# VH-VL binders against MKRN2 opposite strand protein (MKRN2OS), part 11

Target 1, 223 residues: MKRN2 opposite strand protein (MKRN2OS), of Homo sapiens (Human) (h3bpm6)
Amino acid sequence: MHCAEAGKALIKFNHCEKYIYSFSVPQCCPLCQQDLGSRKLEDAPVSIANPFTNGHQEKCSFLLRPTQGTFLREYDGRSDLHVGITNTNGVVYNYSAHGVQRDGEGWEESISIPLLQPNMYGMMEQWDKYLEDFSTSGAWLPHRYEDNHHNCYSYALTFINCVLMAEGRQQLDKGEFTEKYVVPRTRLASKFITLYRAIREHGFYVTDCPQQQAQPPEGGGLC
Short names: E, the ipSAE of ESMFold2; O, the ipSAE of OpenDDE; V2, 0.75 times the mean of E and O plus 0.25 times the DockQ between their complexes.

## First folded at step 2 (VH-VL; framework fv_sotevtamab)

Design g3 (from b13 with heavy chain D100G F101Y S102D E103W Q104Y Y105E; at its last look DockQ between E and O 0.65; V2 from the best seeds 0.00; counts 0 for: pae E 9.4 > 2)
Fold by ESMFold2-Fast, scan of step 4:
Structure g3 (fold): chain C 223 residues (1-223), chain A 122 residues (1-122), chain B 112 residues (1-112)
Amino acid sequence: as target 1 above (223 residues)
Amino acid sequence: QVQLVQSGAEVKKPGATVKISCKVSGYTFTDYYMHWVQQAPGKGLEWMGRINPNSGGTKYDPKFQGRVTITADTSTDTAYMELSSLRSEDTAVYYCARYGYDWYEGYAFDYWGQGTLVTVSS
Amino acid sequence: DIVMTQSPDSLAVSLGERATINCKSSQSVLYDSNNENYLAWYQQKPGQPPKLLIYWASTRESGVPDRFSGSGSGTDFTLTISSLQAEDVAVYYCQQYYDYPTFGQGTKLEQL
C-alpha cells in the first residue's frame, strides 16, 4: 500500500526528446542513463501540483472523495464519489442514508471547491449557523435519502444555491455546477492519479511530445 | 396527533406591540421549522418569516423586517411572533404553520394553528 | 420576489363537474437539480386555516381525495377538481417555495 501525501508535487522534465515524470529529478536519465546532475538544467523541470487536499483544513468548501478508500490508492475512476460541505472549524457536513453526518475525520484526501469569494465575508460570519440550520431541517432525515434525487450531491447543491440566492446570485442546476466546477477538477485529478500510480510502480513515467494542431514540433522530441 | 394551538384574539392601539404564541404538541418541536403567515380580512396570505427552533435561526420577509421578531422556547414547545409599531393595516388573522418533512427547504405547510385575530384600532 | 397570479378570481361550477384553477409565477419555480416544481396548493374554508392539498406541483397530501390533482411546470400550473363535491366550496391558493414563500391572490370556488 502506498502513502498518499497532500501537497506532494510531481515533476516533469524533458530529456531524450521525451517528457519524463517523476517524484524528483533523478541523477541519470532513465532512458539513456546520461548524468543529469549539472548546475544548469538542459530544460527547467515543471512542478505538477497535487490536486488533493485535507478537506478538514478547508473552510466553506465543497469536497469530493471516493466512497471507499482514497483517490491515489483505491479509486478506480468509475465508482461513485461522496460529497460534503465544510464549516469554519474543520467539520465536513454530508448527507447519507444515516441522515446528515458531521465528520471530524475521513476527508484527508479530497478535491476541494471553495464556495465563498472575498466579497462574501459577511456570509462567512454566518456560514456555520446557516449550514447547521439547513442541515437540521426535516428535508434531510435518514428516511428521505434516495440514490438519484435526494442524496449527498442534492444536499450539498441545495445549500450552495441557498448561499447564492442570499448573495443575490443566480442558482445553478446540477448540470451547470458539475460542468463548471466539478468536471475540470475531476479531470485534473484523473490525470494526476494516472501519473502518480505509474511513477509509484515504475519509478518514472514517459510520454511523447504533444501533437499541436497549429504548429508541428520544431525537431524537439520528434513528435 | 400533531396540534398547533395559538393564543387568543388581541385588540391593540396604533403604535402598540403584539406578541402571539403557538404551542405545539404531537411531535419533536426542534425537528421542524415554524413559519408565520398574515391574512388581512377578506385578503390573501402573506408569509412573514420562520424560525428553526433548534438553533433560533430566523428569516423574515423584507416587508416585515424591522418590525417582526420570531422566537422559540424549547422548554415549553412554544413559538412566538412579535409585531411592533402596529398600524391599522396590520389588522389580520395571524397563523403559525409547520413545514412537512417531504419539502425541500421547509416551505410547504402541513399543519396550521387555528389563527389569532389582531385588531388595530383607536 | 416571485409574484404568483391566479385565474380566475372566482369560479362557479355545478356538482359533479370539473373545476380548473390556474396559477402563474413571474419566474420559473422548477429546480433542475431535483427536477421538482416548488409549488403547493391550499384550500381555505371560512373561519378555518388553510389546508395543504398538493405539493411539488402534483403530489397529493395524505388524506386528500383523488379528485384533486395538480399539473404544470416552470411558470404555469393548474389545480383540477375532477368532480366537484359540495364540501369543495372554498378559496384556493397556490404558493411557491422556490424563494421567499409567496401566495397567489386566491380563487373563490362556488357551487352553481
Scores: ipSAE 0.000, ipTM 0.413, lowest interface PAE 16.2, mean pLDDT 83
Fold by OpenDDE, look of step 2:
Structure g3 (fold): chain C 223 residues (1-223), chain A 122 residues (1-122), chain B 112 residues (1-112)
Amino acid sequence: as target 1 above (223 residues)
Amino acid sequence: QVQLVQSGAEVKKPGATVKISCKVSGYTFTDYYMHWVQQAPGKGLEWMGRINPNSGGTKYDPKFQGRVTITADTSTDTAYMELSSLRSEDTAVYYCARYGYDWYEGYAFDYWGQGTLVTVSS
Amino acid sequence: DIVMTQSPDSLAVSLGERATINCKSSQSVLYDSNNENYLAWYQQKPGQPPKLLIYWASTRESGVPDRFSGSGSGTDFTLTISSLQAEDVAVYYCQQYYDYPTFGQGTKLEQL
């Protein structure tokens, strides 16, 4: 089921000295009810990029999804995340108490981190074999699963480090990988989720313009 | 300071082999790919190939494949480019160039050697 | 191989005037996964190696003057010098590194 909702674009526009977020540009400002049709070019709406992607369309990528539900619907910011690695055909390899799984579906709303550059042809050609050989190792048998040390994240990170080693690159520890690649994307996702849910509930979301935060609140001119 | 220092100019006869060195300093040699680029007199830049100094993995442009060999010595932080069966058309300046490569980012050739002129004449 | 084509082959511009060099790739060099264009611009002066000016199509290398800017996406790219200086006389090359590196044929920038 293509979660049709994951594809809704958000927009940001300025009015009433505020940033207003919505799914589309309304005819009238939700704050002052003025017609927005006569907007100056300087007030053109900006598209907010969706941080979520269909993981099955992301080749050779590290993927994150909620263990239960979806980011946009059920994720509360504290729920456990599940991670996986995609092959060149969009199959998601992931490790759980059931062993290594190969998912052809279920990752339609994911955060993706590309692991290869487009010019890494040699690794791309070997990726599927490498991932399969890695995944069939006795290291990733179901009975070896441990929530704290030998889990979905360690599986993905170990594979990534194997690839880095094969390329003669420095390996990354969990902290380094998380800080450098995961945290920025999850922060963006969190912001997007907040906006998306607020807009879904209220029709719009309003924030102060950064320029107004630097000025002491002179009397909020009611639009 | 990052430096790439190449060996001096070479004069060779047709059919000979030339080997150019590129010694690096100011950075970890194994953290970057080393590329080689050819530039004929008054012509543009042509990529020849690259090496990963860590793995020794190489890739060559098909135009030079079979004649070019790129190597790296990690003990001396030196990359080498060897070109065999030299022709008059191989008269050119050859450059080594560092490719900044991180796991998710590569930002082109940020540092270059000074170039080595190879003249192929009868 | 991705073919890079620059235009014009040569350009003469007066000091203080804008210089514009175009580069077209035979294939898109935009990587969808990170939304980056794998394109660089180089300046080469006589007897010197190329110098990196711009990478990721629009990011200036450290120490490059603000008068240099890169723009474009996909297959069409532009290097702009907002106000030509005498030291800007050189040959300029675009390069893609989406695939194995290929260069444009170069554009010779001269002073009028």
Scores: ipSAE 0.037, ipTM 0.545, lowest interface PAE 6.8, mean pLDDT 89
Fold by ESMFold2, look of step 2:
Parts: sequence; structure tokens; C-alpha cells
Structure g3 (fold): chain C 223 residues (1-223), chain A 122 residues (1-122), chain B 112 residues (1-112)
Amino acid sequence: as target 1 above (223 residues)
Amino acid sequence: QVQLVQSGAEVKKPGATVKISCKVSGYTFTDYYMHWVQQAPGKGLEWMGRINPNSGGTKYDPKFQGRVTITADTSTDTAYMELSSLRSEDTAVYYCARYGYDWYEGYAFDYWGQGTLVTVSS
Amino acid sequence: DIVMTQSPDSLAVSLGERATINCKSSQSVLYDSNNENYLAWYQQKPGQPPKLLIYWASTRESGVPDRFSGSGSGTDFTLTISSLQAEDVAVYYCQQYYDYPTFGQGTKLEQL
């Protein structure tokens, strides 16, 4: 299943001493109505990277998605998130109250955290075997599932720590992994969702330009 | 403080074998990959291979065609590189080097041994 | 394998002047997932092991003076010494660690 919104780019440009966010540079400034096609923008427009990706195209990665729906359309910022681990073919291994699932679909709009450094590709050759062997353990039977201490997140972190042990590396604390790798990405995703929805609903989104707030305006209507 | 101390210089005849040690201190030996790098006289640096000291897993540059064996002894915190069927072109300084990393970041080779000169001559 | 090519092979620079060394890789060493270039620079003085100066193309290793800087991305990289000092006379190597490591051939930096 294709996510209709996953490939859409956002841009930021500076006009009227504001940052203006949109899907493309509009013909007219939405604040002052000045024709942007006839006037050089003060700064070149900046592309804003989409923090979401098709998780089935990701190898050896930790994935996040909303338990229900998609980030861009349905996620309210307070609903549960579900996590999984991709194998080298983009199959998403994930643990729930129904045991371990091996999803070939459903993760097309995901936050992705790559788990291997580029020069660890020797581990990539064994990844699928390790993930499958780990996942068939009786530890992940459905009846062992617990919301707080034996859940989708602990399944993923336990596998990551198995990889670390196999590579002779120090194990990760849950708090450290969350704060270092997950939180920064979910914060970026939250900002992107806010921008995306505002642009979809109103055609654009505006914020103050902090460096320009102290500069005298040169005119141009509302600027 | 992190330290990599290599065994002393060696003189060998063609066809012989050399085994160089690299003893580490100041960090947990099994937490970091150990690499070996060759430098022929007046020449640049060439990667030979590496070991994961925790698992014993190795990778080698194909140009050594099965002549190199890298091992680790975790009881003495020592890595070894053995080069067999020595040729005159193997005359070089050999370095052990630690790959610096934490889980998600790599920092290149942050610590090097002092080097071991191997001279291959009849 | 990723081939690293440095230029020039040698250069002579007066004390206090700028030195510039270029490095090209045969393939990109930018890892899209974290947007870091897995490119390092080393300094090697005669009879000594290499010393790490720069990693991630532009990040100075601890204790490396501010006069050393790295730049570039993808396949094209530059090491700059803004004001040469006598102790900077050495051979400099670039190295990729995106895949199994390879080094440039080296650039000998001499005092003019």
C-alpha cells in the first residue's frame, strides 16, 4: 500500500520578514500578495526533509508507526506508537499480544532508525538469521505479552542488545536509546505533522524569523 | 589512558611466517574492533583486516589471499596478526589500530599501536 | 572497493601560509541515514604512527588545533591548514570508513 502523502515535499522561504512554509513556492506571497515570480526571494528556498519513509524499503532498522492509522492523517500525538525491526528484505518483525508478526505491508509511513553503521556490513549478512532465530524464542509467545515490561519496545531493544553482544559492543539502556535516537526523531516528526496539516488546510504556514525580528521593515503591506 | 603496545621488530626470510602482538590497556578490549594496517617503506597505508575481539569474527583484504590470520586473546587483552608465506614486498611497518565508536557513531581509527617493522630478506 | 585519490602528491608552504590538500573518493561516502560523511584525515610524522585529525569529514579530533579544518561532502573533500606551523610538516592521508577502510596515497607537506 502506497502512502499518498509520504513523497510530498515541504519548503521554507523567507518573505515579509517571516518564514513561510508551503508545498511549493507560490506565485504570490500569502501575507502581502506580492508576486514572487517577478521578485527575487531574499534567501533561496530551503527543502524540508520528510521524516517519514516506507519502512518496507528500510534494511536492518528500528521502525516507529502509530498503532492505528498513519502519522500524517490520523495521529493525534497522544495515541500509542508501535515499533518493529526490519530484516534485509524490508519485512517488519514486531511483537504484540498476538505474538511476533512478520509484516510485508502496513509500515509504509514510518520513522526509521538505522541500526547498523556502514562498516558493519558483516553483521548484515547474518541479520536475517539472527532476527528469525530471536523471534522464534518462546520468550515472545502471545501469553507473555505485557503492556509495560514485555511489549513491542522491549522486544525490539532486546534484539538490538543481542546484536550489540554479537558485535562485542556495550548494551544499551532503554532510557539512553529512547533519548538519543527516538525522541529527536519523534520531535522532528511532530513538527513536520504540524506544518503538513496546516499547509494542507490553509495553503501555507508562517513563523517568525528570529534573526529578522530586530530589523526595521522595508514595507510591503503586512510585513 | 588508552594504549596499544606492539611486539618488537622482526627479520624474516622469504616463505617464513611472522606473528605480531598488540596488547591493549585503558579500555575494555572486547568492546572495540581491532584493525591491522600495512605501510611499506616510503609508501602509504593499506588496510589488511580486522577482528571483533568479542566474537572472534574476522574480515580480510583479498590481496593477502589467505596469508593473514588475525586473532584475539581476551584473557591477555592482546590481538595478533600472523602473516605467512612472506615475500620481499611484505617488508613494512605493521600497525594495529582501534576503530573508535559508540553504538550509533563511528570515529575512525582513534588509537594506533607504535608499529612493528618486519624486514623480509634473504 | 572505494578508491581514495589525494592531490597534490606533495606541496611546500611557507610558515604562516595556507595549505590545502584535496581528496576524492570513487564512490560517495555520505551515509544518507545520518547525513554524515565517513571520511577521516590523519597526520603522520616520520617514525610515528598516524594521528587522527578529522573525522566525519569536518569534525576535529580532541586536542587538534583550530588551524586544521576539513570540508566537502560525497566524493570531494579538502583538508585546510589555515596558518602553517613548523610542527605541521608531515604526510597527510585521507581515509574512508564508509565501507572496509581505504586510504589515499598520501600528501607530503613541506616547509618552503
Scores: ipSAE 0.007, ipTM 0.514, lowest interface PAE 9.4, mean pLDDT 84
ESMFold2 (binder alone), look of step 2: mean pLDDT 91; pTM 0.933

## First folded at step 4 (VH-VL)

Design s13 (from g3 with heavy chain S55Y; framework fv_sotevtamab)
Fold by ESMFold2-Fast, scan of step 4:
Structure s13 (fold): chain C 223 residues (1-223), chain A 122 residues (1-122), chain B 112 residues (1-112)
Amino acid sequence: as target 1 above (223 residues)
Amino acid sequence: QVQLVQSGAEVKKPGATVKISCKVSGYTFTDYYMHWVQQAPGKGLEWMGRINPNYGGTKYDPKFQGRVTITADTSTDTAYMELSSLRSEDTAVYYCARYGYDWYEGYAFDYWGQGTLVTVSS
Amino acid sequence: DIVMTQSPDSLAVSLGERATINCKSSQSVLYDSNNENYLAWYQQKPGQPPKLLIYWASTRESGVPDRFSGSGSGTDFTLTISSLQAEDVAVYYCQQYYDYPTFGQGTKLEQL
């Protein structure tokens, strides 16, 4: 149980001229079986932060989750993501064919993009009212839902643009918001998922060190 | 180069209103919030409020709310700060300062006007 | 309001020596979502507006000499001038921009 369980960030450490990823530094190197508990590693282990958060604990944020299952267990890297906006009390507002849903659970493993920065003075106090008023608009009724142009993403982006307008910033189109804020986070998430699943399945994940050439070509190693 | 140029010194009587301007150049006026900061003689800096020049949205420190009005004219790239019901304790240098804003950016006050001395005395 | 408290109120430092100014906030100015401290340092000389030196607690503004450095996180911050130059004589202010902006009372740095 202790071998594969995360609970915290992943760890990357060096041994046997390899990078080894695991949930914690093991007692023995998985490659050479040398005891790591009674000797110090050359370099300190590096912590790799979990990119997923409990969305119900994120205030005033744009959340992403897989439509089915969780990121770490079921997400295939290409299936549609469902998005929502949190209020200040753990409720995730999201738009579907059933209209605007106000979820108190189900977003425990989400990618979070904070929308209300510290410099938006007084907005936190008005956020829940603005979000509720926006969400009860006739624009977001069940029968208006359309997969390509009037969906969970357009719901969330329209609200984000209302916030940007209130703060006096230029509105963002879908491409601008996605490339600037969503893609970097989903890219990091994909890398983490790959590492996590490998560690969960095998107890560790190994990569070669970057290629390094010794002085003479025949005397050098390749990674 | 970025430059914020404020209007000249003012001498006002108690109860009067003063309106100070801050004309910007060297950047897109609507890309930055404009803040106003008060500094009484020999004292520290006190924030008064700010405006979003793109949409005109304002926020004020509660101490000044009701007496301060901040406006912006995008056709002349000029922000204004109007302070009413002046008292002797309002004697101070008033600064405009720009503040960058974007999601995850947010900046400190990177450029300031030269300051405008307002003296309130009869 | 977040209250900013600087120490000391004034200090005198010889040319070439290290100057250290401290700043404490009444609550954390670290925004955990982006892991940034919403804290800045300004230099003000008589008759001049404040000049930005450091933002995000430790990021030096363009054109600011590398003898100026900022450190700290959460509620405790430090501005360090590694080797005082005559032109560094000024009042220094810390400022939080986590909420409605507030400034420290200022630290007057004089040449000894």
Scores: ipSAE 0.177, ipTM 0.590, lowest interface PAE 3.7, mean pLDDT 85

Design s14 (from g3 with heavy chain G57Y; framework fv_sotevtamab)
Fold by ESMFold2-Fast, scan of step 4:
Structure s14 (fold): chain C 223 residues (1-223), chain A 122 residues (1-122), chain B 112 residues (1-112)
Amino acid sequence: as target 1 above (223 residues)
Amino acid sequence: QVQLVQSGAEVKKPGATVKISCKVSGYTFTDYYMHWVQQAPGKGLEWMGRINPNSGYTKYDPKFQGRVTITADTSTDTAYMELSSLRSEDTAVYYCARYGYDWYEGYAFDYWGQGTLVTVSS
Amino acid sequence: DIVMTQSPDSLAVSLGERATINCKSSQSVLYDSNNENYLAWYQQKPGQPPKLLIYWASTRESGVPDRFSGSGSGTDFTLTISSLQAEDVAVYYCQQYYDYPTFGQGTKLEQL
């Protein structure tokens, strides 16, 4: 069955000297079958944030999705990602061999990187015009598409750099943008996918809990 | 220690132009936007505009567009605000204030100059 | 233009008592993509520039005493001083930086 709403977040809780991951706290412990009702847990359950958002609800953002399938179901962690830029009206602009596409659907499970900064005054009001003008230039026609140097990523990054230039800020190359903004999010996404799929298959995911002493200041004691 | 030091008080006649400076120390001038804020008696704080000292790019509030000019001199770590066609209503204290521009870490106005009183009279 | 409205215009509070100042924006200053509120609070004493107290609606600036706290989201925000000290007598301003910066009209806090 589809677990659309459950896939928005995961829950971690402690029982039987284990960390148990699930979509919600069950009535009974899946390991020992003891009733968990009426707050029998020592610690409150912890929510694990879903790293994916509906890209059509993200304004002025850089989006990533798998070229084929969805992150949670089909993505293998290594296949190509397709990227796009959102406008303020739920449309995702993206570049392919067919030219610039303006998608009203298909990006419901995306990694989102917000591009609009608090100090970019008036940019929200100009964004849709800037994106459309950029996208209708001769540079992004179908026949100019080239897998290595003139593709969905270079389209998106060139637009980002146009915005940075309009704000008098330094341009970013692909390596700089990818390492600073993309890699941390794809790393978190990979971990979430692993947990999500295990829970989908088995109903829960369990790790040993060695009751580690608090070495890290904020967190620790995780199995 | 971060410091923003503004030039001294000015008295101007209606129709004149005033140019106020804001000299910074204790940080890299080109790592922060510099903003200008007007505080007229009874009006509160009004944002005028800002400059990126690294590029010279400016943005202005539409109310001041055409009368205000903000510039920066990186050789002296000094920002300037010039206001033309002065009216009695421009009598105010003018502040410079810095603002971070890291992609994810916009701050607020964390450091301000001491203010420059401009009086427009007679 | 985002209009910021503070209430009350003036407030008198006894030393050691709680002071509460409200700020309303004419439109949401919550940025959905990062789930942050683009709102700051400043303290201004006579003859001095404004001093930053709170940013991101609830984050205290370094060096600001923990008796100062910010709360709220979207359009309704509150600055709270849990136990008024004599040095806290000042005018307080809220400010949005979601768009072209705009400030509230200010709230004058006086000792009762």
Scores: ipSAE 0.264, ipTM 0.662, lowest interface PAE 4.4, mean pLDDT 86

Design s19 (from g3 with heavy chain K59Y; framework fv_sotevtamab)
Fold by ESMFold2-Fast, scan of step 4:
Structure s19 (fold): chain C 223 residues (1-223), chain A 122 residues (1-122), chain B 112 residues (1-112)
Amino acid sequence: as target 1 above (223 residues)
Amino acid sequence: QVQLVQSGAEVKKPGATVKISCKVSGYTFTDYYMHWVQQAPGKGLEWMGRINPNSGGTYYDPKFQGRVTITADTSTDTAYMELSSLRSEDTAVYYCARYGYDWYEGYAFDYWGQGTLVTVSS
Amino acid sequence: DIVMTQSPDSLAVSLGERATINCKSSQSVLYDSNNENYLAWYQQKPGQPPKLLIYWASTRESGVPDRFSGSGSGTDFTLTISSLQAEDVAVYYCQQYYDYPTFGQGTKLEQL
């Protein structure tokens, strides 16, 4: 179910000087009821990519999910996100008050940040061993868990920095990693969630933004 | 400005070893992987291997594994490619090439050395 | 190994005409996690090293003229020169960097 939802894209199209978002181009415009099957669209529809993936199918990736529920259904934009690291066999390693968990399910709707490029040859081959060895150290026992400084995020970031060091790259602090990799993806996710929920509830979502050519370049605004 | 400058042409006998240098300037040597590519006469480009100059970590194409050794000297910003047990089939131009990437933004060989001709003849 | 196959092996085109070079990989070079094709195109003139033209299948390298464009995804890729200039006479190579780098056999572009 949620795996199917995670793969669903949205469509944006122009009609009635509006941007209309839906799961597919409808037979008739929801605003004017005009038949859209006769090439009455101003431009070709644009697909909006789903920002969520099944984390268990993502190899060597940093994953984010809500602590409770799923992004599309329950996430409120304010509640804590839980993070984990995937191995090459669909297992999500994550750190909690119960120690390192190795999840085979529960991350089917996640934001994914790939940690390896295909050209990091030897690291891919050693990834599962490095992750397991890192995760079994005394640093990540249950009694060492601390909400602010020794948590799921510090577990994941410390492992990421071990990988960066092994590849001869500079380490990242929490602010650097969050701003460069996490924030852009969570912004896209928030926008997608808003559109998805509106379409699910009303069948479509409309913005008042006109096409680019109708707006001044410097004061055009967002659509 | 980025430059990769290779050592001059070599003439070697069968069974000998050749060591080619690639000296870099205009960027931080340890921030980019250095690859080596062979181009035999009348043939295309063939990847040989690469080094991470910061860690010394190397990977080689199986065809060259056992005969090729790639090294880096960070004190002189120079990468080396050593090919042993030379045969006439190793007569080729050898190139060093820079490859850079971030986790998300990998890219291709953007700068190449001028090439070094190695002739294996008896 | 990922095998890269170019077509044609050689091509003769008049100045101002379009040149099209094709490249096929034996398996997909599209990396799903970042939705990028790990495919580059190089130009090589006699006595010179290869010069990067295009990376990620369609991104033109800085300083490369607008007449060069790359297209395609997955396994099938094309390099197009919209209006051949005399300085474009060269051998062109496609290359994947999804796995250990492999190059196509090259396409020799000549002027008619």
Scores: ipSAE 0.185, ipTM 0.618, lowest interface PAE 3.8, mean pLDDT 85

Design s9 (from g3 with light chain D32S E36K; framework fv_sotevtamab)
Fold by ESMFold2-Fast, scan of step 4:
Structure s9 (fold): chain C 223 residues (1-223), chain A 122 residues (1-122), chain B 112 residues (1-112)
Amino acid sequence: as target 1 above (223 residues)
Amino acid sequence: QVQLVQSGAEVKKPGATVKISCKVSGYTFTDYYMHWVQQAPGKGLEWMGRINPNSGGTKYDPKFQGRVTITADTSTDTAYMELSSLRSEDTAVYYCARYGYDWYEGYAFDYWGQGTLVTVSS
Amino acid sequence: DIVMTQSPDSLAVSLGERATINCKSSQSVLYSSNNKNYLAWYQQKPGQPPKLLIYWASTRESGVPDRFSGSGSGTDFTLTISSLQAEDVAVYYCQQYYDYPTFGQGTKLEQL
């Protein structure tokens, strides 16, 4: 298993009446050892989308990352997630006990939620100024940081609500935003991490067709 | 139930102004943008403009810019479209239509008024 | 402006047979950030306002029969009615909402 394969999308294919997940179609079936190059698969392989993106390449987006390490390598499903907002130049604005940080690196493996639609006319042109003006206010100084009510999430959500209000849309509270936009993406991410780590460790992952699995309980917190 | 009810048909002379209303019920008026669409007899649909009833902010198609004015009265849950300097080419059915959204997810026009025929002739 | 072009202008199909309507946009209406196509389909019967059938190119509006389906991405889109029923005789319009909304010229579907 080469490290260069770790960043690829996953594929799912059928053989031996099983679903087999891997980084690429292997030369031989891992279950029966038959040469897959000399025989065609019953069905074409299906690509499983990578839920993670390089946040520094995402414009005007809400980003999630583990507070320590990366999703694919170190995240344990329980530790806190850190959030930020991107500008149009690859900078991730985020709030911590050290105040507002403007990161040029560190968000290369993030969950991304786009905040602008193409039909939000003219907002893109003003985004960087709005974000910088918001972030330099006295509200987001280091000494105002509080774990429960004045943290990275409240920073990001307050800015999102400023954008929504500027576009005449209804504001969202933390529960509404989290349930509608964050939870579905973190659940997808958890499933992908499970598949990815199994493939990285064993070269493939096998399941029965069809198989329904209970979703693991959600862990960690948002700061 | 969601309903958009428009004012009745109008007959106008060239150069006149027409003002059409669209009264809504069954939802919170300020939560959804209201758009106006023109349909000339036997022709397709043309977008005219929209209003955000919460802010009063408007956007217009350049073809109608300067002649169309869209307004909203939140006390009566009614949107208005006013078209001035009428020409025979403005003879059409005019529709109001609701457009829903979430900041990074949109809808299409999910509910429409019944239409208002405006006839412009000498 | 994004120009929407439908084909054919008119189509006659027998009851129970498949009807296919095409729509092309002058530029992509796929937003790469959310991987969604900003494309809708409407049905309009004489004397009635348009009725939403499909949004996001392939998502059926609630209450729309499953014989209606949308497909395509980027600039080329298709509306399919798998088995035509008498009540499906209408004019069909595609519409983009990627920029200021624009509609196709319409396709008139008639019973053969």
Scores: ipSAE 0.164, ipTM 0.611, lowest interface PAE 4.2, mean pLDDT 86

